# Designs tried in a protein design chat: VH-VL binders against o60147. Part 55

Target 1, 175 residues: o60147
Amino acid sequence: MLEKNKYLYIFRHIQTNQVLLSQGNVLKKTALFQLPYPLQKPVAPNGMRPAKLRKDHWVPLLKVEFPNESMFQSVFMQLLNYRKYRSVQPLTSDLLKLPIPVRRRKIMRQEVPNTIADLADILNKEKFPENSVRLQLSDKSDSEYADWPPSVQIDSEEIKLSRGFREKTTVDEAR

## First folded at step 3 (VH-VL)

Design k20 (framework fv_patecibart)
Fold by ESMFold2-Fast, scan of step 3:
Order: structure tokens, then sequence, then C-alpha cells
Structure k20 (fold): chain C 175 residues (1-175), chain A 122 residues (1-122), chain B 107 residues (1-107)
């Protein structure tokens, strides 16, 4: 029995470096609920405008190809749990000494390295077969944020934004 | 594979300056979220953090020893150097260098050198 | 500076028994505590990071728990190879500090 391959996509914001996780190459509007800090200032006086997903502000950070859906779901769930665990931790005492804008900038800057480290940590704990997981990055130097297990094969080619990818992201903005 | 190795004198006289070099491989000290630290351990005693230098050249020193310590990096040689002035017999310890990996605004030491015993004798 | 106090200082344990080592911080440090194992005449090795996350390659018998000021490292079934000194370390704030160590030996 063969299971369909599953892809995990991770996106980063070009200005804030905040990170969004996606099942497949489509970013849904609901992914914005993953963010602890708002991307845009309120447009209306009452701040009632919902957050908007701007496809030109989000770029792929990496994609991961798993040999089966079971492995994908295990890793994806654990990745969400790592992010949730981090979000409920008290800030370090050193961070609390900083002014709020400086503090938030430092926290946001580390989201990309943190997410990549989360992924690697999960994959190191799972005993997947050698070279069974394919990792492709938009910037190969980002692979240096973690130490990868033998199960991971890092593609020599970097991700490039395609029109089809952007169109699929747009379709799901309506959800 | 990540490796770190300490080098320097094994015997130092009181009042002299100690210079230790950490040579590493398998990572770059220009990568966001990594640093190299120096940690010592006197015989039969606990580990003591001394200093570290991060990817962005931010340097941190143990406050009580700050005026005796200097840490520098040479990214092209994959080396971090610690200098400690005015050595005293109480500074006798095994000196380790270790990679500090940052995650969620904290840091831990994931790879260590083998350590080098430095004896300060009068 | 944050002081980490470990207990016990020393424990002699029969193989297969459960070992618990505690680390108490002088102020709240969230989960910003890490645990190391140091065998005689060897360098320390990372066991647990962020209170409860096992480092890669570490046997499943090792686990960590706790938050705030009280933390525990547990070895649920001691093996001969586990004879070592165990250290906790915090990086909630500088300066980085270690506990005094807990020596575990096989009876």
Amino acid sequence: as target 1 above (175 residues)
Amino acid sequence: QVTLKESGPTLVKPTQTLTLTCTFSGFSLSTFGVGVAWIRQPPGKALEWLAHIDWDDDKRYYPALKNRLTITKDTSKNQVVLTMTNMDPVDTATYYCARIRYYDSSGYFDYWGQGTLVTVSS
Amino acid sequence: EIVLTQSPDFQSVTPKEKVTITCRASQSIGSYIHWYQQKPDQYPKLLIKYASQSFSGVPSRFSGSGSGTDFTLTINSLEAEDAATYYCQQYDSLPLTFGQGTKVEIK
C-alpha cells in the first residue's frame, strides 16, 4: 500500500520575519491566527479590520516532502506544539529589561531560526529512514540554523516563487 | 560533524596572562544563533561560565572577572581566543570551549571541546 | 545572579532503580534550564534542554520536568553507564550559571 506524498510549507514575512506554517503550498487566511504580533496598524479608528493576507509580503522559507501522510502529520503536529509551547513561556528576564519595541523586534527576528530548529529537533527525535525526507530552502544558508539527522536530504536547488504558487495562495484568502 | 578543541599552555605562573584558543569545525560563527563560550571547572568543583562571543560579535563576560577577560574571534580561521590576565592558583581548572546554540532567547551548550587542564602554580 | 541549588549532592543507586535530581533556582526562570551529564574525566554532554526537551541521541530513560523555580531530572531505570555528575544550567539572564552538581554512582 502506497500513501500520497505530503508537503509542509513554511513561509516568512519579508519585513517582520514572522513565520506561518501551511499544509501544502497554499497559505490560508486562518494561518494569520498563528501570529502573536499584528502585521498592520488598524485602518479604522475602532481597529475592527480583520488581518489581511498579502501574498507579496509572504515568501516561502522552506518546503519539506515526506514519503507518506503519517510522517507528515506527526511532524506537522509536533511543529505546531513547539510553537504553542514557546508562545506560552514567560519571556526571559533579559528580554524584560528591554523596551517593548526592541523586545518585539528581537523576538520576531528569531522566529525563522527557531522554526527551523524546531523542525530539525523533531526530525532528530523521529527515527525516519535515511534520506527519506526532502528539504528545500529558499536560502540554503538557513539550513545552518540546525543540525540535521541522516533522514534529511537537503536539495541543492533553492525554492523560487512561481505564479501558480501565488495564485493558489490568493484563492484561499477567501476562507 | 561539529568539533571544538582547546589549545594553550598547561602551566602558568601566578600573575601571568593565560591565552587559550578554541579551534572549531562543522559550523560558521557568522551563522545567526550560534556562539562560542569558555567554561572552566576547577578540580572536583562545578562548571563556571567565563565568557562567550556570538555570531554578531556580541561579547559577554562573567561580571566578577570582566576586567581580566578578553574574548575575540577570527571567523576565517574558525577560532575563538580567550585571554585572562593576572592568573592566580585559584584559577587552576580544566578550561572548555563549547558551542552555544540560541533558541527562544536562551542558550544551551550542544557541543563541547575535550577540555585543557591549566595549572597555576607558585 | 541566579543561584541554582541541586539536591542531592551525591546518590548511590542500585541498577534499574529510579533516580531523581532536583534543581532549584533563586528566582523564577520559566523553562530556561538545561541539563548536562559529565562522566569521570570527560567533557559534559547535553541531555535535556528547555526543562523537558530531550537532546538528540539521549536515551528515553532520561526526562526533565518543572517550571519557574523547581526542576527535576529523572532517570527512570538506572544503567551502569549513567554513573556521572549531573549539572543544571540556566540562561534566563546573564550571567549564565550552573548548579553545583549531583554525583550519581552505581551501588
Scores: ipSAE 0.608, ipTM 0.834, lowest interface PAE 1.9, mean pLDDT 86
Fold by OpenDDE, second read of step 4:
Structure k20 (fold): chain C 175 residues (1-175), chain A 122 residues (1-122), chain B 107 residues (1-107)
Amino acid sequence: as target 1 above (175 residues)
Amino acid sequence: QVTLKESGPTLVKPTQTLTLTCTFSGFSLSTFGVGVAWIRQPPGKALEWLAHIDWDDDKRYYPALKNRLTITKDTSKNQVVLTMTNMDPVDTATYYCARIRYYDSSGYFDYWGQGTLVTVSS
Amino acid sequence: EIVLTQSPDFQSVTPKEKVTITCRASQSIGSYIHWYQQKPDQYPKLLIKYASQSFSGVPSRFSGSGSGTDFTLTINSLEAEDAATYYCQQYDSLPLTFGQGTKVEIK
C-alpha cells in the first residue's frame, strides 16, 4: 500500500506567540491542551491556556510535509516532548531578575524560534532521506532560525494562510 | 552551512587597541534567537567569554572587561566587530567568534570560528 | 558570577573504557549547562546542550546528565579520537562562564 503524505501545521498566536501543533489545516479545540493550565483564570495574553479556542487569533507559522505516517508521528511526538521539557524547566536567573512583564514578554517571544529550532533539531537527529521532508514557511526568513538537514527541502513559496485556517491546496483537498 | 572567521592583527603592542572582525555566513544576525559572541583562550588555559551581541543589538560584556570592550554588528555585511582597548601581555590569547543560539531564555555556542592568535608584545 | 568546577582536571584512559567528567556549579542553574570538546589546536565543538541533549552529529557514546548544581558528561566507550579537553559552560546568568576544563588522554 502506498502510504499517503502526512502534514504538520504549526500555528502561532498573534499576541502571545504561543505555538500550537496541528495535524490538520484547521485548528481543533483539542489543540489547546498543548498549552499549560492556568493557575488562575488568565486569558491567552497572559501566556496560558485560554478557555476557548479563538481561531482568528492564530496564524500559520509553517507546514511540514512528510512522505509517510511514521515519519510524521515520530516528529510530532518529539516536538511535544520538547515542549514539555521546556515547560518544566526552571527560569534562568537572568529572567528572574527582570520585572515580571518584561520577563513574560521575553519568554513569549521565544516560543516561535524555539519551536522551529526544535523541529530542525529533531529532523537533524532523525537523518531522513534527502529532500524527503518539505517545509513551507509563512515567512521565509524564519528558515534562518535553524540549520536544516539535507532531508528538508524548503519551499520557495510562502504559506498563504488565513487566521486559524490553512488555505486549501490540491494536496489538502485530496485528504 | 554556517561558518565564522576571525580577522585582525595577530600582533598588538601594549596599550594599543585590538580590533577583531568576525565574518560569518550561513545565517543572519537579523534572525531572532541568533547572536555572535567572542570567546578567548590564553595558551594552555581555559575558555573565557568576553562579549556577545544578538539580533536585537543587545550587547553583553564580561564585567571585569566591560570598560575595555566594545562589540558592534553590521548585519548587512554579516560582520561583528570587537574592540578591546589598552591591551596587555596578559591578553595574549586565541580569540574565537562563535554563534549563539538562544533557546528557552538561554543559549549555547553551536558554531565557532577557527580562532585567531593575538599576541601582545612590545 | 557562577563558578563551574570540573572534576577531574586530567585523566588518562584506556580505549573502550568509560569516561566520566563532572561539572559542579556554585549555584543551581537548572539544566542550563552545555558541554564542549576541544581537541588540540582546534576550536571547541558543541557536544551536549542543556545538560542532556546531544548536538547534531555527536556520537551516541557521548551523553550528559544532571540538574541543579551537579552535571556529568559521559563517554561510554572511549575512542582514540576522543582525546581532548572538555569544558562545561553555563548560561543561567551573566556573565557566561566555563569550567576550567578536563583533559582526557588516551593510554
Scores: ipSAE 0.021, ipTM 0.675, lowest interface PAE 5.3, mean pLDDT 88

Design k21 (framework fv_patecibart)
Fold by ESMFold2-Fast, scan of step 3:
Structure k21 (fold): chain C 175 residues (1-175), chain A 122 residues (1-122), chain B 107 residues (1-107)
Amino acid sequence: as target 1 above (175 residues)
Amino acid sequence: QVTLKESGPTLVKPTQTLTLTCTFSGFSLSTYGVGVAWIRQPPGKALEWLAHIDWDDDKRYYPALKNRLTITKDTSKNQVVLTMTNMDPVDTATYYCARVRYYDSSGYFDYWGQGTLVTVSS
Amino acid sequence: EIVLTQSPDFQSVTPKEKVTITCRASQSIGSYIHWYQQKPDQYPKLLIKYASQSFSGVPSRFSGSGSGTDFTLTINSLEAEDAATYYCQQYDSLPLTFGQGTKVEIK
């Protein structure tokens, strides 16, 4: 039996490379709660911490289609758990040697490869049917950040840019 | 899918230079978050990291051996070369190359070559 | 400079018994530890990464735990094919270091 809500959308910040997950094609302002506390501070002139969601600063990274809602929910929750786990880990000693601005840029830049690797790791551990999970990327080269299991089919068609895709950003509290 | 294979001399005389080549397939060293490392293991002993080179040509060496080691890559040929000067009998070991996969500012060795035994003796 | 000390050095275990291998770091390394299995005359294979994440294809009887300085690799029910030397490895800081290894053999 097919189920509703089989899509996971992942967005990338155009400047910081930070990542946000969404259950729909519209990114909600409350998604900022996915970012660690230090990264949710108000934006300063030289700061790399978003205070509020600016729809024009986020673009689609990838879209994942699952066979059913149960698989979608399982993978989505596991991705959130991976992100939370990383957010509470101490920084490596090597990172602590870097100046704060350099350290933060390096950490933020890694969020896209980390998220893609998380997704692949989760899918490699699950025994989903061959070609049952469909990935569509904005840039197909981003698929190279991970090794994919036989259950994954990467769509030859990249995500088309659409202005309306981000413009329908809403606040969860209003729903 | 991902494979790595070491090649080079199996016998080296003391004071000579050892040159080992790692040839790989199934990935590119141009990809963000990927590197290739050299790890050795003397007979009956533990694993010892020697050096690695990353997608951005960043090179790291074991400090005590730094003056003897050189690591280079040829992305077009899918090869990484390790050179170790002034070989000594204590350098007798099986030499492995392995892929470094980076994640969260750290890394792990997910695929390894079969290893090549290098014996240093006269 | 981070020293990893494994316990025990050697363990002879009856099939189906639980095996516990400990790795202790000389300083806190968060969860930046990985575990490898090396069977006789073979190359090492990744088992567990980042203290507790299983690598793909690794049997579910293998699990990892710990944070900071104390880490454990557990084999819940030992199989004959698990006879091997197990190594922990850290990537908290350079130089990268391995433990001395724990050899597990079947009684």
Scores: ipSAE 0.666, ipTM 0.841, lowest interface PAE 1.4, mean pLDDT 86
Fold by OpenDDE, second read of step 4:
Structure k21 (fold): chain C 175 residues (1-175), chain A 122 residues (1-122), chain B 107 residues (1-107)
Amino acid sequence: as target 1 above (175 residues)
Amino acid sequence: QVTLKESGPTLVKPTQTLTLTCTFSGFSLSTYGVGVAWIRQPPGKALEWLAHIDWDDDKRYYPALKNRLTITKDTSKNQVVLTMTNMDPVDTATYYCARVRYYDSSGYFDYWGQGTLVTVSS
Amino acid sequence: EIVLTQSPDFQSVTPKEKVTITCRASQSIGSYIHWYQQKPDQYPKLLIKYASQSFSGVPSRFSGSGSGTDFTLTINSLEAEDAATYYCQQYDSLPLTFGQGTKVEIK
């Protein structure tokens, strides 16, 4: 059986720059489980997990196309693990020296680049076949956040932005 | 492929100013999460971080040498320059430039130049 | 500044033996420690980042562990090519600092 291509979509929050991973081009409510529970009841601008998914607050960051389910699953799970690792990692002493608001802003600004870096790191380690993974970015400049292995082919075209979801493509429609 | 190479004088007289240039390829200092650091190693001794500069032109120096060190970047030329004033024989060392990869408010040196031995002598 | 103290300073090891290098930080630094290998007359090379993450191209025999103040670099089965000085380095706070190094020689 010919395995079907699998797609990973990564979204970022327009305010907090938090990142959500999605197996589909439309965010599901369950995606919010990727975010940590709030200790109190903060709203999304303060980070953490919002009570409800506001799709209009999320924009596509990138789309990754894998040739098969196995590759997709491997990368997807590793991304989650990387995120989990970061979430439990103690803050650096330098960060702790900063006022809380400044600290929070700095941390939040790093989520998108960190996610991209994670992806690149994972792909570098996996040593997939050359040009076997296709990467599309909402902003091509974001590709510079990491060194990409030969397995990654960066699309010359940027993905079209749509809040909360990606526009259907011929490939997506085939899924 | 990421490469870095140090260049500059290999012999400096005491009290003179050392100017080293790091020329790199395979990456850009306009890229988020990227920096260049200078690390030195006296003969037979351990490594010592001197300074680094990042994509946002943030400069950090080893405190004890801060008044002697200046680090600058030319993104268009893919170069980082380190100047160190008032050189002393104690500053004799192999000087390395290395790429800094920033991650989660921390960083590491993933690629290094071959280093250049700088001898301070009369 | 954060002081990193490695142990031992030197060890001579027979090939295929396990090598353990310890790095102790003067204060808790979480996992913000990295390990480098420097062979004679060569530049340092990154081995392990963030205490336990292997850098690209690093043989599987190299591993790192630890958190807080105590960290360990392990070579499960020493190869002749592993003769080198190993350094730990912290990026918890400035100034960045290195351990004094551990020289590993082959018997």
Scores: ipSAE 0.027, ipTM 0.689, lowest interface PAE 5.0, mean pLDDT 88

Design k22 (framework fv_patecibart)
Fold by ESMFold2-Fast, scan of step 3:
Structure k22 (fold): chain C 175 residues (1-175), chain A 122 residues (1-122), chain B 107 residues (1-107)
Amino acid sequence: as target 1 above (175 residues)
Amino acid sequence: QVTLKESGPTLVKPTQTLTLTCTFSGFSLSTYGVGVAWIRQPPGKALEWLAHIDWDDDKRYYPALKNRLTITKDTSKNQVVLTMTNMDPVDTATYYCARLRYYDSSGYFDYWGQGTLVTVSS
Amino acid sequence: EIVLTQSPDFQSVTPKEKVTITCRASQSIGSYIHWYQQKPDQYPKLLIKYASQSFSGVPSRFSGSGSGTDFTLTINSLEAEDAATYYCQQYDSLPLTFGQGTKVEIK
C-alpha cells in the first residue's frame, strides 16, 4: 500500500455482519486481525481460525475520502481504538439474560451500526473543514445510524455492489 | 437537525388520564437503533424514566408505573404518544420526550424536547 | 433496579476551579453510564456517553472516567455557564435509572 493513502474502506461480512477496515479498495488477509477475538464468530464452516480471507463473504459497506493522509491516519487509528475498547467491555446485564445464540446474533448485528456511529463520533470531535470528508455508502439508509458533522459530505450515489465491482474492492489473497 | 417537542394539557385533575404527544423531525423511528423515550422531572427533583418505544415497536415501561402507562408510535406522522391513567398530585412534573440512541447494547438520550409542565390539582 | 448515587449533592465553586462529580452504581455496569447537564429552567443535554466519550459540541473542559461501579465527571476549569445540575444515567439493564443529581453553583 502507498504511504500517502487518503481512502478508508469498510467491509461487512455477509452472514455475521462483522466489520473490517481497509486502507484502500483492496481487502488484505491481514485485516482479519482487526476482528475482536472474544466477539468473533468463525468464518470457516468447521469453526477453525480462517487460513485466508474469502472474498465472496465480504462486501463494501462504505468508503471515506479524506483531504490528506494525515487526517486519514488520525481517523483510522481512532476507529481501531473504538473497536478495541468495545472488545474488552463486559456484556450488559440485559444481554447476559439472553440465550447464547440470541445474544451472539444481537452483538453481531450491532457491529455495522456501531462502526458507523464510531466514524461519525470521531469526525464530530475532529472539527475538520466543511465538506472536506466525502462519504459514500452501499446503502444510504445506513447513514441514519449517526448524526454527521458539517465536515462530511454524503455522496448521493451509492456504491454499486455487483460481481465486477466486488472483485475490484475485494481480497488480494497474497500479502 | 433533530428536534423533539412535547404537547398536551398543562392542567390535569386527579383521577384523569394524561395524554402527551411527542412530535419529532430530523430522524425516522423506523431506523435501526433509534427509540423515543418519555422522562419526567417533578419540580426540584431528579429525572425519572417512564417508558420508551423502539424502531421495531418494542415497548418498555418503568415497572412501578407499568399498569398506568401506554406508549405508541405513528412513524408516518413522526409522533410518539404517552398515556398515563389515574393521575395524582404526585405526578406533577415536567414531561420530556427524548431520542434514545442505541450503541453497543446500551443507549443514551442525545436530543431532548423542551419539556411540558403538567400540574395535577383539583 | 440499579441505584445510582451521586456525590456531592451540592457544590459551590469558584470560577476556574476543578469540579469533580462522582456517580456510584449499586452493581457493576461496565462503561454503560452517560452524563447530562441541566441548566436552570432548561432541558437536559448530553455531555458524556459510555463513561468517557464526549458528545458533539461539548467543551473540552468536560471529561468522564471510570468503569464498573465508580464513575467521575470532571470539569477541569469551571466557567460561569457551567452552573447546572448534572445527572448520571445507566443502561446496563432495564429499568433505566438516573442519579439524584449534583447541583453546581458559582461562588
Scores: ipSAE 0.647, ipTM 0.835, lowest interface PAE 1.7, mean pLDDT 86
Fold by OpenDDE, second read of step 4:
Structure k22 (fold): chain C 175 residues (1-175), chain A 122 residues (1-122), chain B 107 residues (1-107)
Amino acid sequence: as target 1 above (175 residues)
Amino acid sequence: QVTLKESGPTLVKPTQTLTLTCTFSGFSLSTYGVGVAWIRQPPGKALEWLAHIDWDDDKRYYPALKNRLTITKDTSKNQVVLTMTNMDPVDTATYYCARLRYYDSSGYFDYWGQGTLVTVSS
Amino acid sequence: EIVLTQSPDFQSVTPKEKVTITCRASQSIGSYIHWYQQKPDQYPKLLIKYASQSFSGVPSRFSGSGSGTDFTLTINSLEAEDAATYYCQQYDSLPLTFGQGTKVEIK
């Protein structure tokens, strides 16, 4: 049987710029498990896991199309690993020298670019066939956050934004 | 393919100013997490970071040489320029430009130029 | 500045033997250490980033480990082409600094 295309959706929080990965164009509650548990009960603006998924607080960042499940899974898992790795790493002394508000802002601003960079890095390492991966961005300028390997074809058209989900496509409906 | 190449004089007299240009391709200095750094290596000695400039035009210098160093970029030309004033024979070294990656708040140099030997002599 | 001290400064090794190079930081730097290989008359090449992540194209015989202040670069089975000087480098804080280098020669 011919393997079906698989899609990775990446969402960002409109306030905190936190990032969630999704196998579908609609965020599931389980996606919140990607975020760390709060030590106390902070809300999402503190960069922690919210108690509830507010879909209206999340917007699509990009969509990646893979030709098969294997490629998707590999990249998906690696993205999670990259994020996990960063989350457990201590802050650099350089960052610690910054005032807390400045440091927080800097870290928050980096999450989206870091995720994009991670994706590019992973794809660079995987050495997939040329133009085998299709990338759609909500903002084309975001593609400049990374150098993309030949395996990645960037769509000329931007994805339409929809809070918490993307509009269903024919391919998505077949899933 | 990422490439970097250093250009400039290979012989400088003491007290003169050294100007080196790094011309690169295969990437943009407008890319988040990307910078260009200058590292030098005296003959037979270790590597020494001098300065770097990033996509946000943030400039950092080695403190002991800060007053002598100026780094600038021209993103449209894919060039980074380093100037070093008051050159001394002790500054004789191979000068490298390298791409700096530090989007993860820790910088490493993933691609380097071949380097250019700069000799300071009267 | 953070001082990186490598050990040893020099070692002569027979092919196929295991090579271990250590780098000690003057203070804890987490995993923000990177390793480079520089062959004679060549520019440095990135081997390992973030203490243990291999850079693209690096042979599997190269590995890195460590955290905090003590880090290790390992070559499981030395090849003749591995004759080079190896440097550790940190970016936990500015200024960026390198170790003094470890020269590996082939017997």
Scores: ipSAE 0.021, ipTM 0.685, lowest interface PAE 4.6, mean pLDDT 88

Design k23 (framework fv_patecibart)
Fold by ESMFold2-Fast, scan of step 3:
Structure k23 (fold): chain C 175 residues (1-175), chain A 122 residues (1-122), chain B 107 residues (1-107)
Amino acid sequence: as target 1 above (175 residues)
Amino acid sequence: QVTLKESGPTLVKPTQTLTLTCTFSGFSLSTYGVGVAWIRQPPGKALEWLAHIDWDDDKRYYPALKNRLTITKDTSKNQVVLTMTNMDPVDTATYYCARIRWYDSSGYFDYWGQGTLVTVSS
Amino acid sequence: EIVLTQSPDFQSVTPKEKVTITCRASQSIGSYIHWYQQKPDQYPKLLIKYASQSFSGVPSRFSGSGSGTDFTLTINSLEAEDAATYYCQQYDSLPLTFGQGTKVEIK
């Protein structure tokens, strides 16, 4: 069924639209280190602790199936690099004119289209076989954020949000 | 396949209004982060951004030309229309429409129409 | 408005030689610069976005670099098909602006 390290699981936050990438169908707390902003206010009045992972606040956005582990690793690392590159850029002058709360909301809202566009950009640069990469989305209209190469097949079935990324598999039991 | 094509008059008299239509396919202007822009290029000169309209009907115009420009869309026809009033010989240029992608707050033009030369002469 | 100044404005180059085009912004724009190629009597085509990321289908001989105010487009080994005018474009702030263009011709 599922080969270990063959799937990329992408989650979005139900309120902020921030995005987390995962190698498994369940988010681990370490995924929160991908976020530049805390998801929650400080637990202590005089300090900020790392944001808590509340799994009920994160829903499936996209599942990507690769033909093999090597291609998965290549694309996953490139996607993390795109995300890192973006995070270290100075904000545009136009964004800096906005009040901080409005600015942060605008930046966070862009993570879903940015992640999908980054994925498409990487796949367009790689010369994978036709229909070898399979995408399944929670909302199929999100595929419109990008132009996809011939290597990509978009599944007509959407992900059931109530079940996350589907029922547990034999591979998931071994993790 | 993403395509854009400009249409409109090729010859305009001074003081008249120019109306150009961009007809596109392969994408929707309802998609987040997508817009259509108009860019012109006078013969032998640099590219000049004129205006764009975004997925949310947000319109932006080049400040010095703002009082002369109007950009609209027709959702049923997949068209974006630019009107420019009080045409002058200095407005003679090839006019392009292009898809603008707004991700990470940085707009770039990934697909362009063929362009249409508009000559302003008496 | 942000002014982009390209250098040189014209360059005649022998095939297979390296071409370097610079774009200087009147203020810091991070990495919010894109590069376009326009061949004679054709529409512009996107080459490089976000200073250094190649657009799909662009040959590997094209690369971009720089940040802040100074940006460079490099063609490592010029081919005959690369004769064109190259433009930089910024989106740090509205209005969107282009450089004046650099024309590259084959000797």
Scores: ipSAE 0.343, ipTM 0.747, lowest interface PAE 3.4, mean pLDDT 84

Design k24 (framework fv_patecibart)
Fold by ESMFold2-Fast, scan of step 3:
Order: structure tokens, then sequence, then C-alpha cells
Structure k24 (fold): chain C 175 residues (1-175), chain A 122 residues (1-122), chain B 107 residues (1-107)
């Protein structure tokens, strides 16, 4: 049978490390609503404004495979809740002492470690069956941002990336 | 899997220097978002943070004790060392090392060593 | 430095009763507060992080709430194993500080 809606695709911005979550391996324009800070707008070579979503600036960070759609939806919703909770917190007093550009750069760079830590925290609480959740990362060292439960299997093979390339998805997975 | 253990002298004379070693396993201090902290607790009293060192070798000290404290790491041995000079009887406490996890520009202590009681007495 | 004041200092509670411990910060700290449990002659253990997020393995009877300056740790139905001293800790700014502790014992 077709195993739609059991994959979570997580992307990172190549310069800022900001993170976007997706149910499919292709980012939609509406994913930008997840971002708390505006991205620097690209300067078009001919002076015209480029497309709103620069898909070439986002690369796969990790792919999570769940045994079924129910587990996928539970974890996906919890990740969104973690990100929403974080977005409404006032900044720490230590961060407020930093100049705005330095502060924003620091916050944005934390999104990759924060997202990976959030995922691990959720999976530790859920107590899924041993080796039932599969992680495939573009850089396996990023798995070290968290301590993983027995339910998680980290693939030995990394997601292969090239300039302008993304994983392809089936029509069923994109729905 | 994550473990931390304190080691060092349990008895120190006034004016001497205390050196404590935290030996850990199950994580690397080169990993983004992790550090090791030293926290003490005098008998019957509250916890007091002393210092921490993180993955970037960034060192933070309690301001009132800064001139007495030095924290260093040895990544090859998975050890963090705290040195405290000019010990006084009021420094008698159980000394803990703990892993600090940084998240959202804040941090919390998720795993602790068993603690070592250091008594300062002549 | 940010001062954390806990109340009460001590409480003796009947099993199955609800326990509430409060922590008040000397200035607003958002949700940058964490709660620890320390049993006699043992090291502290993390219970709640970021005011309301339970740490892995912590029983569901423990919950945290609050924002700004006033925070609460709640034990919904006290069990014998919960006899301990509870500490709040802030990381809004350095230096890191802990509350004075609240000791909970069973009647």
Amino acid sequence: as target 1 above (175 residues)
Amino acid sequence: QVTLKESGPTLVKPTQTLTLTCTFSGFSLSTYGVGVAWIRQPPGKALEWLAHIDWDDDKRYYPALKNRLTITKDTSKNQVVLTMTNMDPVDTATYYCARIRFYDSSGYFDYWGQGTLVTVSS
Amino acid sequence: EIVLTQSPDFQSVTPKEKVTITCRASQSIGSYIHWYQQKPDQYPKLLIKYASQSFSGVPSRFSGSGSGTDFTLTINSLEAEDAATYYCQQYDSLPLTFGQGTKVEIK
C-alpha cells in the first residue's frame, strides 16, 4: 500500500540556518509564515525583484520516517507547538544587550540545534517502539545536538545534496 | 548512557587551592549546545552556580568568585577541571558537575554527577 | 543578579493531596525558569524546563506554569516518592541563580 503522510521533511537556510518544516519534500510559499525574522531579500541581477521564495536557498536538513500517519501527525503538531511556544517568549536579557543584527544572527543560527533538540525531546516522551522512527540527515554530525531514544534509528547514508537539487517525492507523499 | 563523576580531595586546609575534575561519558563537549557546569551546595543550603564551559570554549564565572575560579576542558580525556584558590571554611560544600544544555539562548542542567563533599578545615 | 524567592519554605502534606510551590523572580524573566527535585543526600534531577515543559521520564503529576515574575510547580496528587526539596532556577541572564528551595514531606 501507498504510505502517504508518514514523512517529515525539514529544511534549513544555507546562510542563516533558519528552519522550515514540510509534509512534502518541496517547500510551498506558505512555509515562509513559519519564520520569525525576515530574510535578506536577494538583489536581482537585472534590477527586478526575484521570486518570494528562493527555493535554491533552502536545503534538506533531515527526513524523518514514521511507521504510520498517526505518529507523523502527533510529532509534527508537537514540533509546531514547540516553535510557536518559543516564538512568543520574550528575549533573554543577555540577548537584549546585543546589537540587533548580532542578536538576530545568533537567534537564527540556533534554529537547527533547537529543532533537532525539539524532535528528540518529543520522541523521548512518546516512547515509540524500538527502531520504529528513521532519521536520515544531510550531515550526520547534526544528530549530536540531542540524545536519542531507542525508538530512533539513524541511517548510515546521508541525504546527498548538490546546488539546486532536492529529494524527489511521490505524488502521494506530497498530498 | 550520559554519566558525570567528580573527583578530587575531600579535605582542604584554609588558604589552599582546590582542584576538582569532572569526568564524563556519553556525549562530546565539541557538540553544539552542550557545556559542563560546576554547582555547589553548602550543607543544608541552596544550590549555587559557580562556572561553566561550553562547546566553543566560552567560559562563564559567578562574578563574586571570578578572581578565585578557573575552568578548563580536556577534550581528549572527556574532562572538565575547576580550580578554586584561597579556600575558606565557608567554601565547605558538596560540589557537583552537571551537563548544561543550551536551548533558545538559555540553558538547563539535564544530567548531574553524584557530587563530592569538600570540607575546608584546619 | 536575579533573586528567586520560593514559597513556602516547608510543607507537610497528606498523600494524594495537591501541592503547589511558587517561585517569584525579582525581575521579569519570561519563561526562562527550570525546576529541579533533590531527595535527601542525592543530586538534583530536572523536572520542568522553560516554565511548563516536562523533562523526559518525569511523571505526569508534575506540571509547571507561569510567565514573567510568578511561577508555579504543581504536584497534582502527592506520592510518597515525591518527598524532596524543590528548586527553581533562572537563565534569563548571568549569573545563573537558584531559589532557596521548598522542602516537601509526607504527613
Scores: ipSAE 0.263, ipTM 0.740, lowest interface PAE 4.5, mean pLDDT 85

